# Ledger of designs, part 19: VH-VL binders against Uncharacterized protein B0228.1

Target 1, 207 residues: Uncharacterized protein B0228.1, of Caenorhabditis elegans (q09220)
Amino acid sequence: AVVTPSIENHKMENASVTISKVPISHRPRGFTAGSDSKKLAVQRFKLLISDFLSDAQLSKSIDVAAVGMHKGKSMDDILDDVYTRLRRTLSTKQISELAKAQKGLVEDLDEKSAKLVKARVKRMIVYSFDPAAEQIHKYATRPSMAFALIAETINERFVGSVKDLIRDVLTPKEYDIFRKHYHPHIFKLDNIGNNTEAVRTTTHETF
Below, E stands for the ipSAE of ESMFold2; O stands for the ipSAE of ESMFold2 at other seeds; V2 stands for 0.75 times the mean of E and O plus 0.25 times the DockQ between their complexes.

## First folded at step 8 (VH-VL; framework fv_utomilumab)

Design e2 (from c5 with light chain S92T; at its last look DockQ between E and O 0.66; V2 from the best seeds 0.68)
Fold by ESMFold2 at other seeds, look of step 8:
Structure e2 (fold): chain C 207 residues (1-207), chain A 120 residues (1-120), chain B 108 residues (1-108)
Amino acid sequence: as target 1 above (207 residues)
Amino acid sequence: EVQLVQSGAEVKKPGESLRISCKGSGYSFTSYWISWVRQMPGKGLEWMGKIYPSDSYTNYSPSFQGQVTISADKSISTAYLQWSSLKASDTAMYYCAHTEYDFLTGYDYWGQGTLVTVSS
Amino acid sequence: SYELTQPPSVSVSPGQTASITCSGDKLGDEYAHWYQQKPGQSPVLVIYQDSERPSGIPERFSGSNSGNTATLTISGTQAMDEADYYCQAWDTSSEYVVFGGGTKLTVL
């Protein structure tokens, strides 16, 4: 019998982009759960995603997320669990900054459009991270192994892909307004090397 | 009803071996960490080590590494703490306790304790 | 790994508020848990995840964790609260369980 190669990639229902799974099989000897992995996840999150939260807030949020992923919860439920605990630790400054961003978004869009923009951003985060959460649930024998898998997931290429999806699900106007009020302090929406974009914009190749 | 039931008190002499037990019931034994905790007479709680019964992974406090063996038999939902050669300084109360997620949850159930007395 | 430091003893009058501290170099990055132990008894979890109260623990027990110090607070302290209290956390780098040295609460 002649063997025909099968398609290795999986198509997601609401997206044209195939999301890479988190591979455990690629690290059978080097898998070291719980050593420096959580600290690395915190550092990567602050570098690539957001420096809005403190190290303590992030460390505890990652703990809650790791438990949810190990239990096989949906990313929607995991994000709700994280926020439920995190909201009780936010400073008055952090609360004020979030309120200012929300007010600006509503003023530059209407209330309905602002709500839809935030919902679409959340949906892309959920869509992107659900496969990783599934892999963590499947492969993390002990709960603390989830930290290594989370740290591996938060990398420049994967986070960049999530940022591209967020840009793709918003109109140019919606994206510019969302970025105006949330980037970079609440959410980092540019990839590492944003200075290259600024330089290219200001160099004027014909004048 | 969740229970951790430990083996009874022991009176031993220095140099003797001993294995004490902690039997869990009323929960998924393999999904919870079991820690062993020593309390010397009039002193505080000292973490000795833990085991995750699903894969038998153990992690020992540096003070107890090489001094005791922690094991589990998941077919009978039982964890063990074992000495190959007891010392008088091993005289203490020994507790087992469990937690579902070692980095997040507390030790919400404790065994009744096993008093080990080692004297000549 | 890090060490959790508690005062050896705390004394309060009945009806007053007792405050028991637990400090450690990186404690603010971890969840803190608290246990009550009465003479001849096993420890009982009274606060978990910094500030959560297990079912059956009186509402006068509360907790917090900030600035590398966790605090157990007992308002309206009663004679039955006289016990030893231990804080406990997890060390991320070693995965060790870490207990504080304990605090004897005396209700005079």
Scores: ipSAE 0.721, ipTM 0.881, lowest interface PAE 1.3, mean pLDDT 86
Fold by ESMFold2, look of step 8:
Structure e2 (fold): chain C 207 residues (1-207), chain A 120 residues (1-120), chain B 108 residues (1-108)
Amino acid sequence: as target 1 above (207 residues)
Amino acid sequence: EVQLVQSGAEVKKPGESLRISCKGSGYSFTSYWISWVRQMPGKGLEWMGKIYPSDSYTNYSPSFQGQVTISADKSISTAYLQWSSLKASDTAMYYCAHTEYDFLTGYDYWGQGTLVTVSS
Amino acid sequence: SYELTQPPSVSVSPGQTASITCSGDKLGDEYAHWYQQKPGQSPVLVIYQDSERPSGIPERFSGSNSGNTATLTISGTQAMDEADYYCQAWDTSSEYVVFGGGTKLTVL
């Protein structure tokens, strides 16, 4: 069976998405050339991927992604390029955790359904990031400018929207099973209380 | 075929100016970083600085900032290294090398080198 | 920015394995590249992106990068491998290119 992620658009019948539309902090206007933009990009991706990947693995994965985006590759090709290099660096512990998550997903669903769930999650990641990758290709004249553009584009609100889309493209049962086996140590799937910071500014601002 | 061809050896006196060149062919010149690398006799490789010809962005090693000028002429696919006033301590071999993505892809092609000798 | 430290020399017998190290603060966060330079010649890239081998470089050349140390390994070392070897990385904060001090490999 062929599974196509584009049969259904981003507007699933499940409309129970809680997205914070009020940022905790404003992104500073303008990028500064030659800043530590890659370190910022690494921290932004940890809002989705957590500490499952080391800083070294993330830093190198972002290098590969930045090249792909600068060249105008599709997000599918970029993810394949990243995975091809990343898989050679995974520790025994990381491999074991991924295998455990996959085994649990298959046991709670079945092999066919587990593949479909993972394909739909990948589809939403691709669709969420493709427009940002296009903008980076258009505006990053020098390759290292891609890091600043990545950091600005992959902000806290954007990551929250990606998390909400992942929840919306799965049934509640599928999402609960996926979350059970992948959250929080592989993916961070819950949104944090950023909206609380905007409503009452007396709490400590983090994230 | 990708190649970087440098200008010929130079014998100069202290205080003279000099510009040496590095001409790239067989690739998209404006899409590759060009670095200049010094090697003093019997010594190791020293990075001097780099240029991205597409937007003329330069970045210099602190040891060479203000001591040399790196430039490029896109219309003839050529990068330059220039001194306004040579010193005897500038006697060295100078290489140009290119890389597509400075944070990822190592320097895969090097020029043949330009020997600069500065003496009285 | 950071320095990349290499041993000044390494000696091996023909057929043995040579190991050349390159150490730098957080070097494992960057891709490491290795160059071979023979007398009177330009440097030649022999390993890139920590462990990848360019076309035409013998299989006996391999590389790794973990933590603060990158390593170039030459198995079955031959007389023609005698050369100077340099590691190189990129410094994220400054965007500088950083070379190690070089290692003279002698095959006796």
Scores: ipSAE 0.653, ipTM 0.845, lowest interface PAE 1.6, mean pLDDT 84
ESMFold2 (binder alone), look of step 8: mean pLDDT 91; pTM 0.941

Design e3 (from c5 with light chain S94R; at its last look DockQ between E and O 0.53; V2 from the best seeds 0.75)
Fold by ESMFold2 at other seeds, look of step 8:
Structure e3 (fold): chain C 207 residues (1-207), chain A 120 residues (1-120), chain B 108 residues (1-108)
Amino acid sequence: as target 1 above (207 residues)
Amino acid sequence: EVQLVQSGAEVKKPGESLRISCKGSGYSFTSYWISWVRQMPGKGLEWMGKIYPSDSYTNYSPSFQGQVTISADKSISTAYLQWSSLKASDTAMYYCAHTEYDFLTGYDYWGQGTLVTVSS
Amino acid sequence: SYELTQPPSVSVSPGQTASITCSGDKLGDEYAHWYQQKPGQSPVLVIYQDSERPSGIPERFSGSNSGNTATLTISGTQAMDEADYYCQAWDSSREYVVFGGGTKLTVL
């Protein structure tokens, strides 16, 4: 019931949105103030991105991601490593919920279009997080320093920018259908900090 | 082939200083944590502390903070455990062990142990 | 500080299944590892990352970790499995290595 999206060689249209590069931040050497950067990263992920996964699933996924970032692996490879371990821990309920979302996406779009939508979403995530992964590789002398940088990367502004790119890379129809089946339980697509509805539907160039 | 080779057994008197060593080979020494683990006769494993040789970062168990010094010489791929003044209660087996990622991987290679005996 | 609690001893007959538990607050949020130690020998990693076996470890060794408890399971227990067993995890708040107190497995 778990499907890995495929990526076709589609050209990404440039949006007028600019993704801010994540500032470099790390814990002071030898500093221990009782802070727990990994727990903070888990909490921020659940608040801003998705509460579909358990704390245990997220904590262990972040461990795998931190290692990949420290080693300088591409975000594609990091996500593959995370998924390889994570898929073995999914409950039957989680598998069923993912299957239901996928079935709905395929019913409202054909099977080919559903695969393309998921691939484009993954592509935007990869593109957005690659610079942060590169900074972690450059500056994290020890792998555990990555946890603070990951927690700092997962903030309202940056995550909101990624969500805006996902919206912009899909047609309005594709976005509405993806949102219908995945939001908010599997993937949160609205920005929490907005006090007004700022999301604008954008039509891609006609062919 | 990964190896951790420790220095030989020591018989000491209280108040003497001591430094024991753990030499790593067959891997990238600076990319692996080295932990020191105490085992008193008939007792369990006690984590003493660790060092990341790349930047010499050390982290000690509260029970051993200020009691020992952990260091490394990356030019010869060797970690050290040092006492400035031994006590009889320091009589134990001491192991070094390594792990690549302390939050993810296990300690997959251990030294043979160094028996330290401290008696009057 | 964070502690991992193991039963002091477990006894099984040859051929039976042995289960050794390791308990700690939210231990399932971290990877757990298991070591076997025989008298006069260094510890040997027998399970890592909750459930993975290093090369050379028999398939009768398995592991799990969820909630507050990790479990080492030895099916078809043999006399040669008699040893002390230690669990180990990582404390993310202080970045400490934490060992359990150990369990003596007796096979009789």
Scores: ipSAE 0.820, ipTM 0.910, lowest interface PAE 0.8, mean pLDDT 87
Fold by ESMFold2, look of step 8:
Structure e3 (fold): chain C 207 residues (1-207), chain A 120 residues (1-120), chain B 108 residues (1-108)
Amino acid sequence: as target 1 above (207 residues)
Amino acid sequence: EVQLVQSGAEVKKPGESLRISCKGSGYSFTSYWISWVRQMPGKGLEWMGKIYPSDSYTNYSPSFQGQVTISADKSISTAYLQWSSLKASDTAMYYCAHTEYDFLTGYDYWGQGTLVTVSS
Amino acid sequence: SYELTQPPSVSVSPGQTASITCSGDKLGDEYAHWYQQKPGQSPVLVIYQDSERPSGIPERFSGSNSGNTATLTISGTQAMDEADYYCQAWDSSREYVVFGGGTKLTVL
C-alpha cells in the first residue's frame, strides 16, 4: 500500500490534451461586396483576443497575415512577418507596457522559465491556427477572400479553445503569473461572459 | 523583367466598338490584379476597375460599371478593356497597372498607355 | 467609396522640403502608396506601404500615414521632382482601388 506518484497520470493528462480542429466556414456571406470582412476581423480580434493594438495597427497586421495565409506560409513565418512590420509602429507607451510585462514575468519566474512560458504560449497559438491558415490558402483563390475566412476563424468557440489550451500547457503557477502580467490589456485570457450558455457573437457555419 | 505592353493608339468615331489590350510578361500573370486607369486630357488618374485573371473576377468603379468590359485571356497573358459604343467623352489615355495584393502592395508596374481619340 | 483629398498644387523652391498630403476617412487603417507622374509619362511608384521606398527612388522621398492623413515628403527638392503626385489606397468595404485627385508639385 505504498503511495507512488503515477507517471501515467501526468502523461495521460498531457496526452489527453487534444485541440479539436476548427473547420473553416464555407458561408458565402464573407465574400460579398456588401460585407466588410476586414473590419469584422478587426472587431472580432479586439473583442476576443486583444485590444492592445490600435485599429490601424490591427488592420495593417491583418493585411500582412492575409497575404501570408494566401501564399501558404506557415503561422510561424506569418507571425514573424506581422511582428517585423508591427514593431516599427509601436508607441512609446506600448513598448513600455510590453517591457513592464516582460520584467514582471522574469521577476516572478526566472529568466529561462519566462522565456519558455512565452514560447509555449506561442506554440499553442501556432498549433491552433496553422490548420486554419492552410485552409485559407486552399480556399482563398483571390487575396481578399482571406479576410472573410480570418473573420470566420476568429470566433468565440475557437478562440476559447485556444485560451483553454494555453491554460493547459502551463502549470497553474505559470498560468497565474503569465495572466497577472499580460491579462487583459495585452492578451485577453478569459472567455467572453461569465455564462457558459451565453451567445452574442456566434455565427452559423452552415445554413 | 516585368513588363506591361499595351496596344497602340486608336482613332475612332462615336458609336464604334473598341477593345484595347495589356500584355504582361516576366511574372505569374494569373496571380496579379490588373487595373485599368483612365486619364482624361489634363485630368487626374481615375480607377475604372480590375480583374483577377486566375478566376476572371472583375470589380468596377461605380463610375464605369456597365460602360466598359474588363476581361483577360490567361493563355496569352493579356487583359482587355472594351467599349461596345464609344462616345467623344471616352477620349483619354488608358493605362493598365498590376499589383500582387490590392490591399497591401502598390501598383508597381504600369503599361505605357493607350491613347484613345473619339471624334467625328 | 471613400475619397482621398489632396491639395491641387504645392510650390517650393529648390532645396526646400515639399509636403503633399492625402486625407481620407479611415485612411490610417490602410496602406497608402504614392505615384509620381511627369508629363507624357506613365505613373511611377515612389512610396509604398506608407513609408517604404522602392529600389531606385532617392532617399529624399519619404512617407508617413497617421491620423487618416498620409504625407509624401520630398526633402532637398530638385527641379526633376516637378511632377504630379497621386496617393492611392484600398477601400475594404467594396474592395475598390482609390486614387487621390493629384497634386501638381512646382519647383521654382
Scores: ipSAE 0.823, ipTM 0.912, lowest interface PAE 0.8, mean pLDDT 86
ESMFold2 (binder alone), look of step 8: mean pLDDT 90; pTM 0.933

Design e4 (from c5 with heavy chain N59R; at its last look DockQ between E and O 0.54; V2 from the best seeds 0.73)
Fold by ESMFold2, look of step 8:
Structure e4 (fold): chain C 207 residues (1-207), chain A 120 residues (1-120), chain B 108 residues (1-108)
Amino acid sequence: as target 1 above (207 residues)
Amino acid sequence: EVQLVQSGAEVKKPGESLRISCKGSGYSFTSYWISWVRQMPGKGLEWMGKIYPSDSYTRYSPSFQGQVTISADKSISTAYLQWSSLKASDTAMYYCAHTEYDFLTGYDYWGQGTLVTVSS
Amino acid sequence: SYELTQPPSVSVSPGQTASITCSGDKLGDEYAHWYQQKPGQSPVLVIYQDSERPSGIPERFSGSNSGNTATLTISGTQAMDEADYYCQAWDSSSEYVVFGGGTKLTVL
């Protein structure tokens, strides 16, 4: 094929996967008594990232992300802003674990393929969160409303869809290698209670 | 040049009403929280409440809920702190301060303060 | 029930290092800010986002925040640093702005 890659071509490559729509049936106006939307957002992100980041790291990363979303920054810029602040807080253990995962990925794939795999994963994360960022920019009349909108978007079904998208944009070999080095400590890639290719084994079909 | 300019000192009697003001300039007024902070003579800073002028959303400290009204007029970039009936215990310095993101940024500009004296 | 506790006073000799603490339940999960107030003046932001220094604030001012405690540190303390210092954070459950009770720094 002699087609120049683009976001639309990458999206067409993965057209079988759909992003869960999070309805906003009414616009949140004020503080809800007994609710802590930021703490809920932290809990929901742990469904994807597990305990790799501490509560403090994740809580402050969500603050930075909420500001970026409220300002209407692209998800690429938001992730860069988050990383810029987060990297100063990573422990030597966390840095070592990331380096080990990268080294393993390169060993099992070549260096070029490993870079491309990570780039595709990042693009799918951006694609998954862009609709939420657009809604937050449009509807969060004040910055703290961003936390409620983030918490509404990041539910178990949404996280499952992100995991499915990551699997679908990689070949089976690429996905198995990525999962081997990043799951479960850095990313939770298994879908609990959801249908997956790993769940549909034919070895037990007798009726 | 960012400025928060407060209304002048007030001398009042108990039972009188009062509204003091805080006018912002040199920034996007509607995109910044305005907080009001009380400081009684010789005492520390006490957060009273805040307003987001874009949508007029307010939050009050429990100690001041029902005691004052915080409002804003975004057409003239001005926030207000208002009492319907002053008490002698309202004698204090009152500051306004602003921040863009209350969960992330600090209060980087403060007004000069408004001294309110309430005595019979 | 979010409250920030500071010692009422700290005394230091000129040239020594002063440390002012601010304690709150899981304060390290939020950004902490610090303000200096001299008599008759409005408060001035001296540290924001735990450890960042605004333009015009001397390098001898630094900050940290982890666990239950944020700390403002002034190295090489000078007589002009004598002031009241307040910490401040945000409570996500109430959206309240929370100030500590203040610390009087005395430079003997």
Scores: ipSAE 0.754, ipTM 0.885, lowest interface PAE 1.0, mean pLDDT 85
Fold by ESMFold2 at other seeds, look of step 8:
Structure e4 (fold): chain C 207 residues (1-207), chain A 120 residues (1-120), chain B 108 residues (1-108)
Amino acid sequence: as target 1 above (207 residues)
Amino acid sequence: EVQLVQSGAEVKKPGESLRISCKGSGYSFTSYWISWVRQMPGKGLEWMGKIYPSDSYTRYSPSFQGQVTISADKSISTAYLQWSSLKASDTAMYYCAHTEYDFLTGYDYWGQGTLVTVSS
Amino acid sequence: SYELTQPPSVSVSPGQTASITCSGDKLGDEYAHWYQQKPGQSPVLVIYQDSERPSGIPERFSGSNSGNTATLTISGTQAMDEADYYCQAWDSSSEYVVFGGGTKLTVL
């Protein structure tokens, strides 16, 4: 069976630039024996987005997110639920590194601007994930079907478009300062380019 | 009040068929997994399999695959565990239990158990 | 899929702290849950999502999951806590429910 691609564009209200959601080309899939979609989602997140979190922290964060999406919770509430649980598991080293990044952001901008920058980054993440969350809520009869869609959504094109949106909603100065303090240790802001072999190799190494 | 009420104790002979039931009430039956759990006399809990009544999706433990059938009738909020031919080794207590999200939540309600005795 | 290993028994005196472990190769990647079963009764959930306590469960029950080992801790153990305890988790590779072998807690 052929999954017909769909193109969905979603303009951000009051934005000075047009922002589009990453389209999804097919509906959530069910469990497939011999495949671990949650493990794949963890691997792809670490490769493309951030290796700051451990496998355990990320695996459990994805569990919380999958449930929230299946229930139809707002993306803001989903992220708050994830943060609430995740913060309890952070090591003292991770807490110190986050605090150092935040202090650097405040020192180079100011407290008000630093809060605004982080809020805009969060907003772009929320809007970018809306199409996957909508598909999960509408079509997944079981919450675990979300893992396959999450794994498929986290690809070079999707992650690249999220990174482009983040750059577009910040001034060049704001972006450079955010990148200086968060990239690459906390948040990978550069694209991997055409390094598809690394993604496929990681998948083979984990199954 | 959330309840899982199981059918009564059974005394059977080897080779006979049997279906036992687990009726859920006080919650959205189709949105919760129902697992069946065997406990042989003096032994621990053994997961047999589960069903998601909304779409009848089932998973069986490898130890029980092909030995039992798990089904549900969502119109009467009831899950079933069935044997086509009982063995003496099937003598055990059988529990049903439910959970909303199998990868996140625990089994927060359990049935009272159905004792199945299989002897000549 | 993986197995969850528990010690077959743990003995404590009243008022002591009991610790029951549950180990599995990938358990740290999953939420662990704990059940208490008294003779002739159905299991009762006492800890879920590694460390959360259901309503009605005494504060002396606590839990953790670190390094692929989940631990149920009962502080100030009472005679009524004498029971079998089971850990349980989910296996993302198979969608199986996995129970530990159980631990008999004796309060003597």
Scores: ipSAE 0.824, ipTM 0.915, lowest interface PAE 0.7, mean pLDDT 87
ESMFold2 (binder alone), look of step 8: mean pLDDT 91; pTM 0.941

Design e5 (from d4 with heavy chain S54Y; at its last look DockQ between E and O 0.50; V2 from the best seeds 0.69)
Fold by ESMFold2, look of step 8:
Structure e5 (fold): chain C 207 residues (1-207), chain A 120 residues (1-120), chain B 108 residues (1-108)
Amino acid sequence: as target 1 above (207 residues)
Amino acid sequence: EVQLVQSGAEVKKPGESLRISCKGSGYSFTSYWISWVRQMPGKGLEWMGKIYPYDSYTNYSPSFQGQVTISADKSISTAYLQWSSLKASDTAMYYCAHTEYDFWSGYDYWGQGTLVTVSS
Amino acid sequence: SYELTQPPSVSVSPGQTASITCSGDKLGDEYAHWYQQKPGQSPVLVIYQDSERPSGIPERFSGSNSGNTATLTISGTQAMDEADYYCQAWDSSSEYVVFGGGTKLTVL
C-alpha cells in the first residue's frame, strides 16, 4: 500500500499546544512552579494516553523526561533514556501483555509491516512533542518548572491531535489492526469525550 | 574542580545574630540548588531549606521556616545561612550541599561544615 | 511530606553482606540517594538514582528501590565501610528534601 499520500505532515503549530510561559519569579515565598505538577502529569497521562504503567513507573519516567527536556536533548534521545530506565522495572505481566500485543500485530500484518507501523507511531509522537520539549528547554529556568509545562502539554486537545496524526499516518487496515491489539490498555486511541459518554450512558441504563 | 568552601567555626551567645557562608567554585553556581543541612551533636542529617541562586527562589523545611534566612549572592558565587537571634539549641554542625536536579541527581558535593556553638 | 525510616544500626563481620533499608510513603515514586558519613567528615554520595554509583565508589556498593523501600547493599564489607549511612529523597508535592534518620554500620 501507498503510505506517502496518506501521511499529512501537520505544521508544527497544528501538532503542538500553546504552553503558558513559566515566569522567572523574583524570590516567590510559599510558592514553587513545580508543586503538584508532576502528580498532575501522571494523572493526565493515565487518563488520556495509557494506564498500562504504574504511578511509580510514570513518576520516574517523567523525571527522566524533565531532565532531558531541560538539558535540550532531542525527543528521540529522551524516549531512549526513558525506555532504558523503565524496562528495568516492567513486571512479568506487563512484559507478557506487550509480547501478546506484538505477536498479534505480526500475525495480522507481517513482521516487516508491524515494525513499520510501530516506527510511524513513534515518529508521530516525536514530531508532536519536539516543540514542547524545545519550549521547556527555553523557559524552564529551574528544572522542576518542566513538570508544569509537561502537565500543561498533556491535555485533551493536544493528545487528541496526536491521536489524529497516528490515525492519519497509517492505512485504515493498519490502524484497525494496531488498535485491535494495543487499545485501550496499552494505548488509549479514542478521544475522551466519546469514551466518557459511552461509559456514562451504559452505567446509567444498567442500574 | 567542584568545591564548596564554608566559613569558619563560630562561638556565640544566645540572642546574637550570625551569618555563615558557602562559596561554590568549579561549576555553574546559578544552575545548582544549594541546600543547608543541620546535624546536631550525635544526631542525623536534617534538611533546613534550599535556594536556587539564579533567581534566589527559596524553599524552607517547615521545622526551620521563620527560624533562619537562606540567601545567595550570585556575583560572588556564595550562599548564606543567617539567624537574627541564636538559641542554645542552634548548636550544631551546618553543611551546604549542591545538586543540579533536586528531584533526580542527589547532592554531589558537600561543604566541609561550619560548627556553630551557642552557649551562655 | 513524609518520613524516611532506617534501622538505627546494622552489624556485620568483614566479608559479609550488609543491607540497610529506607522506607517511606511514596518513596517508590522518587529516586533514592545514599550518603556515607564517617566521624568528623562531611557526607559522601555513594548511590544515586536508586542504583547508580558515582565515579570512585567501589562496585561492592549497590542499591535498589522497590515497593516504597530503598536498600543499600554492601557486599564483601570491609572495616573502612564502618560509617553512618543516610538515605535521601525528594517530595514532589512540596519540593522538600527528606533524609532518613541514619543507620550506623558496625564492622566487627
Scores: ipSAE 0.733, ipTM 0.872, lowest interface PAE 1.0, mean pLDDT 86
Fold by ESMFold2 at other seeds, look of step 8:
Structure e5 (fold): chain C 207 residues (1-207), chain A 120 residues (1-120), chain B 108 residues (1-108)
Amino acid sequence: as target 1 above (207 residues)
Amino acid sequence: EVQLVQSGAEVKKPGESLRISCKGSGYSFTSYWISWVRQMPGKGLEWMGKIYPYDSYTNYSPSFQGQVTISADKSISTAYLQWSSLKASDTAMYYCAHTEYDFWSGYDYWGQGTLVTVSS
Amino acid sequence: SYELTQPPSVSVSPGQTASITCSGDKLGDEYAHWYQQKPGQSPVLVIYQDSERPSGIPERFSGSNSGNTATLTISGTQAMDEADYYCQAWDSSSEYVVFGGGTKLTVL
């Protein structure tokens, strides 16, 4: 079931809103620096996602997202496309870890509440990314420009805003339980003093 | 139906100029990359460069940078490969091929090829 | 950027399974595509995005990409599969298109 969060007066520090208010040029700053924008986009996604996904899985998921954004698909459809492609590549270990996290969430919340918590988290991801996806569609005149625009969008402020929205859409109890089962090995949910070890492993390798 | 139709075979002498063409039909010409691919006699496929006809952005293989010019006329859905001064080593088959997303989709349609022979 | 390395030739008996490899640094980070080229003909896309078949390509063609090696697999190989096969990928650092050197598949 789709749930509608209580109306909240958000004083928007959401990075998606900032992007909507400041138009993205057709020549993003990162793109002019020698076409390594996909590598940057991968590094930027690692600010939100831990080492749970391999570099190959993440790189290919970003390709799916870039295609969807360039085509002007909704973020709901883009997430579905990413999952559809990614699930075929998950290892037995990754599947087991996701199943364990889901089982723990259900045991601590019950099945109905666990489903609602995950739906609210997905809604906040859509809310955060959808305006940026629209801007990328508008400004990425060539397909690979989407990578530079994605990299510019997914900065530390944006990632922090996504994490704050996930926290705010859940009750403190729901958030503590969700965090217990998903953080840090699936999602990076800690906004206080970002783990420099995780950042170090994601930012210094070219491979 | 998607088609890429290339200009006919050419026989040239070293030092002459040449422009060959690749006309696309049955798809949105400006929304697809066109790549040019060389195949020397008995050899494999070599990527020469690509153009995005919407804005004429080009990207060349280092082996071909400065050796050829890739261009397009979107009003007639045609891409071009051009030499200002042919060499005997330019003797090869030349293909055009298209893809919608260079990082994602394969080259799903190819022209029939243009044989260029350069001999004195 | 990087090169894609293929074996120069592969030979199989009719009905056997043929495997053609394509290796490159960081190839596992990119989608691999495969083309068949018969003498006197243009290349034809037979596998795209590592493992997808275009419409009209028989099910005996399959593909995978892991560990920086892409593999084209032809099960139940037929005489009509005798051709040159090329892998192709995209290099994100340069945005270049990269082709492998090609593999000549011979069916006895």
Scores: ipSAE 0.776, ipTM 0.891, lowest interface PAE 0.9, mean pLDDT 85
ESMFold2 (binder alone), look of step 8: mean pLDDT 90; pTM 0.935

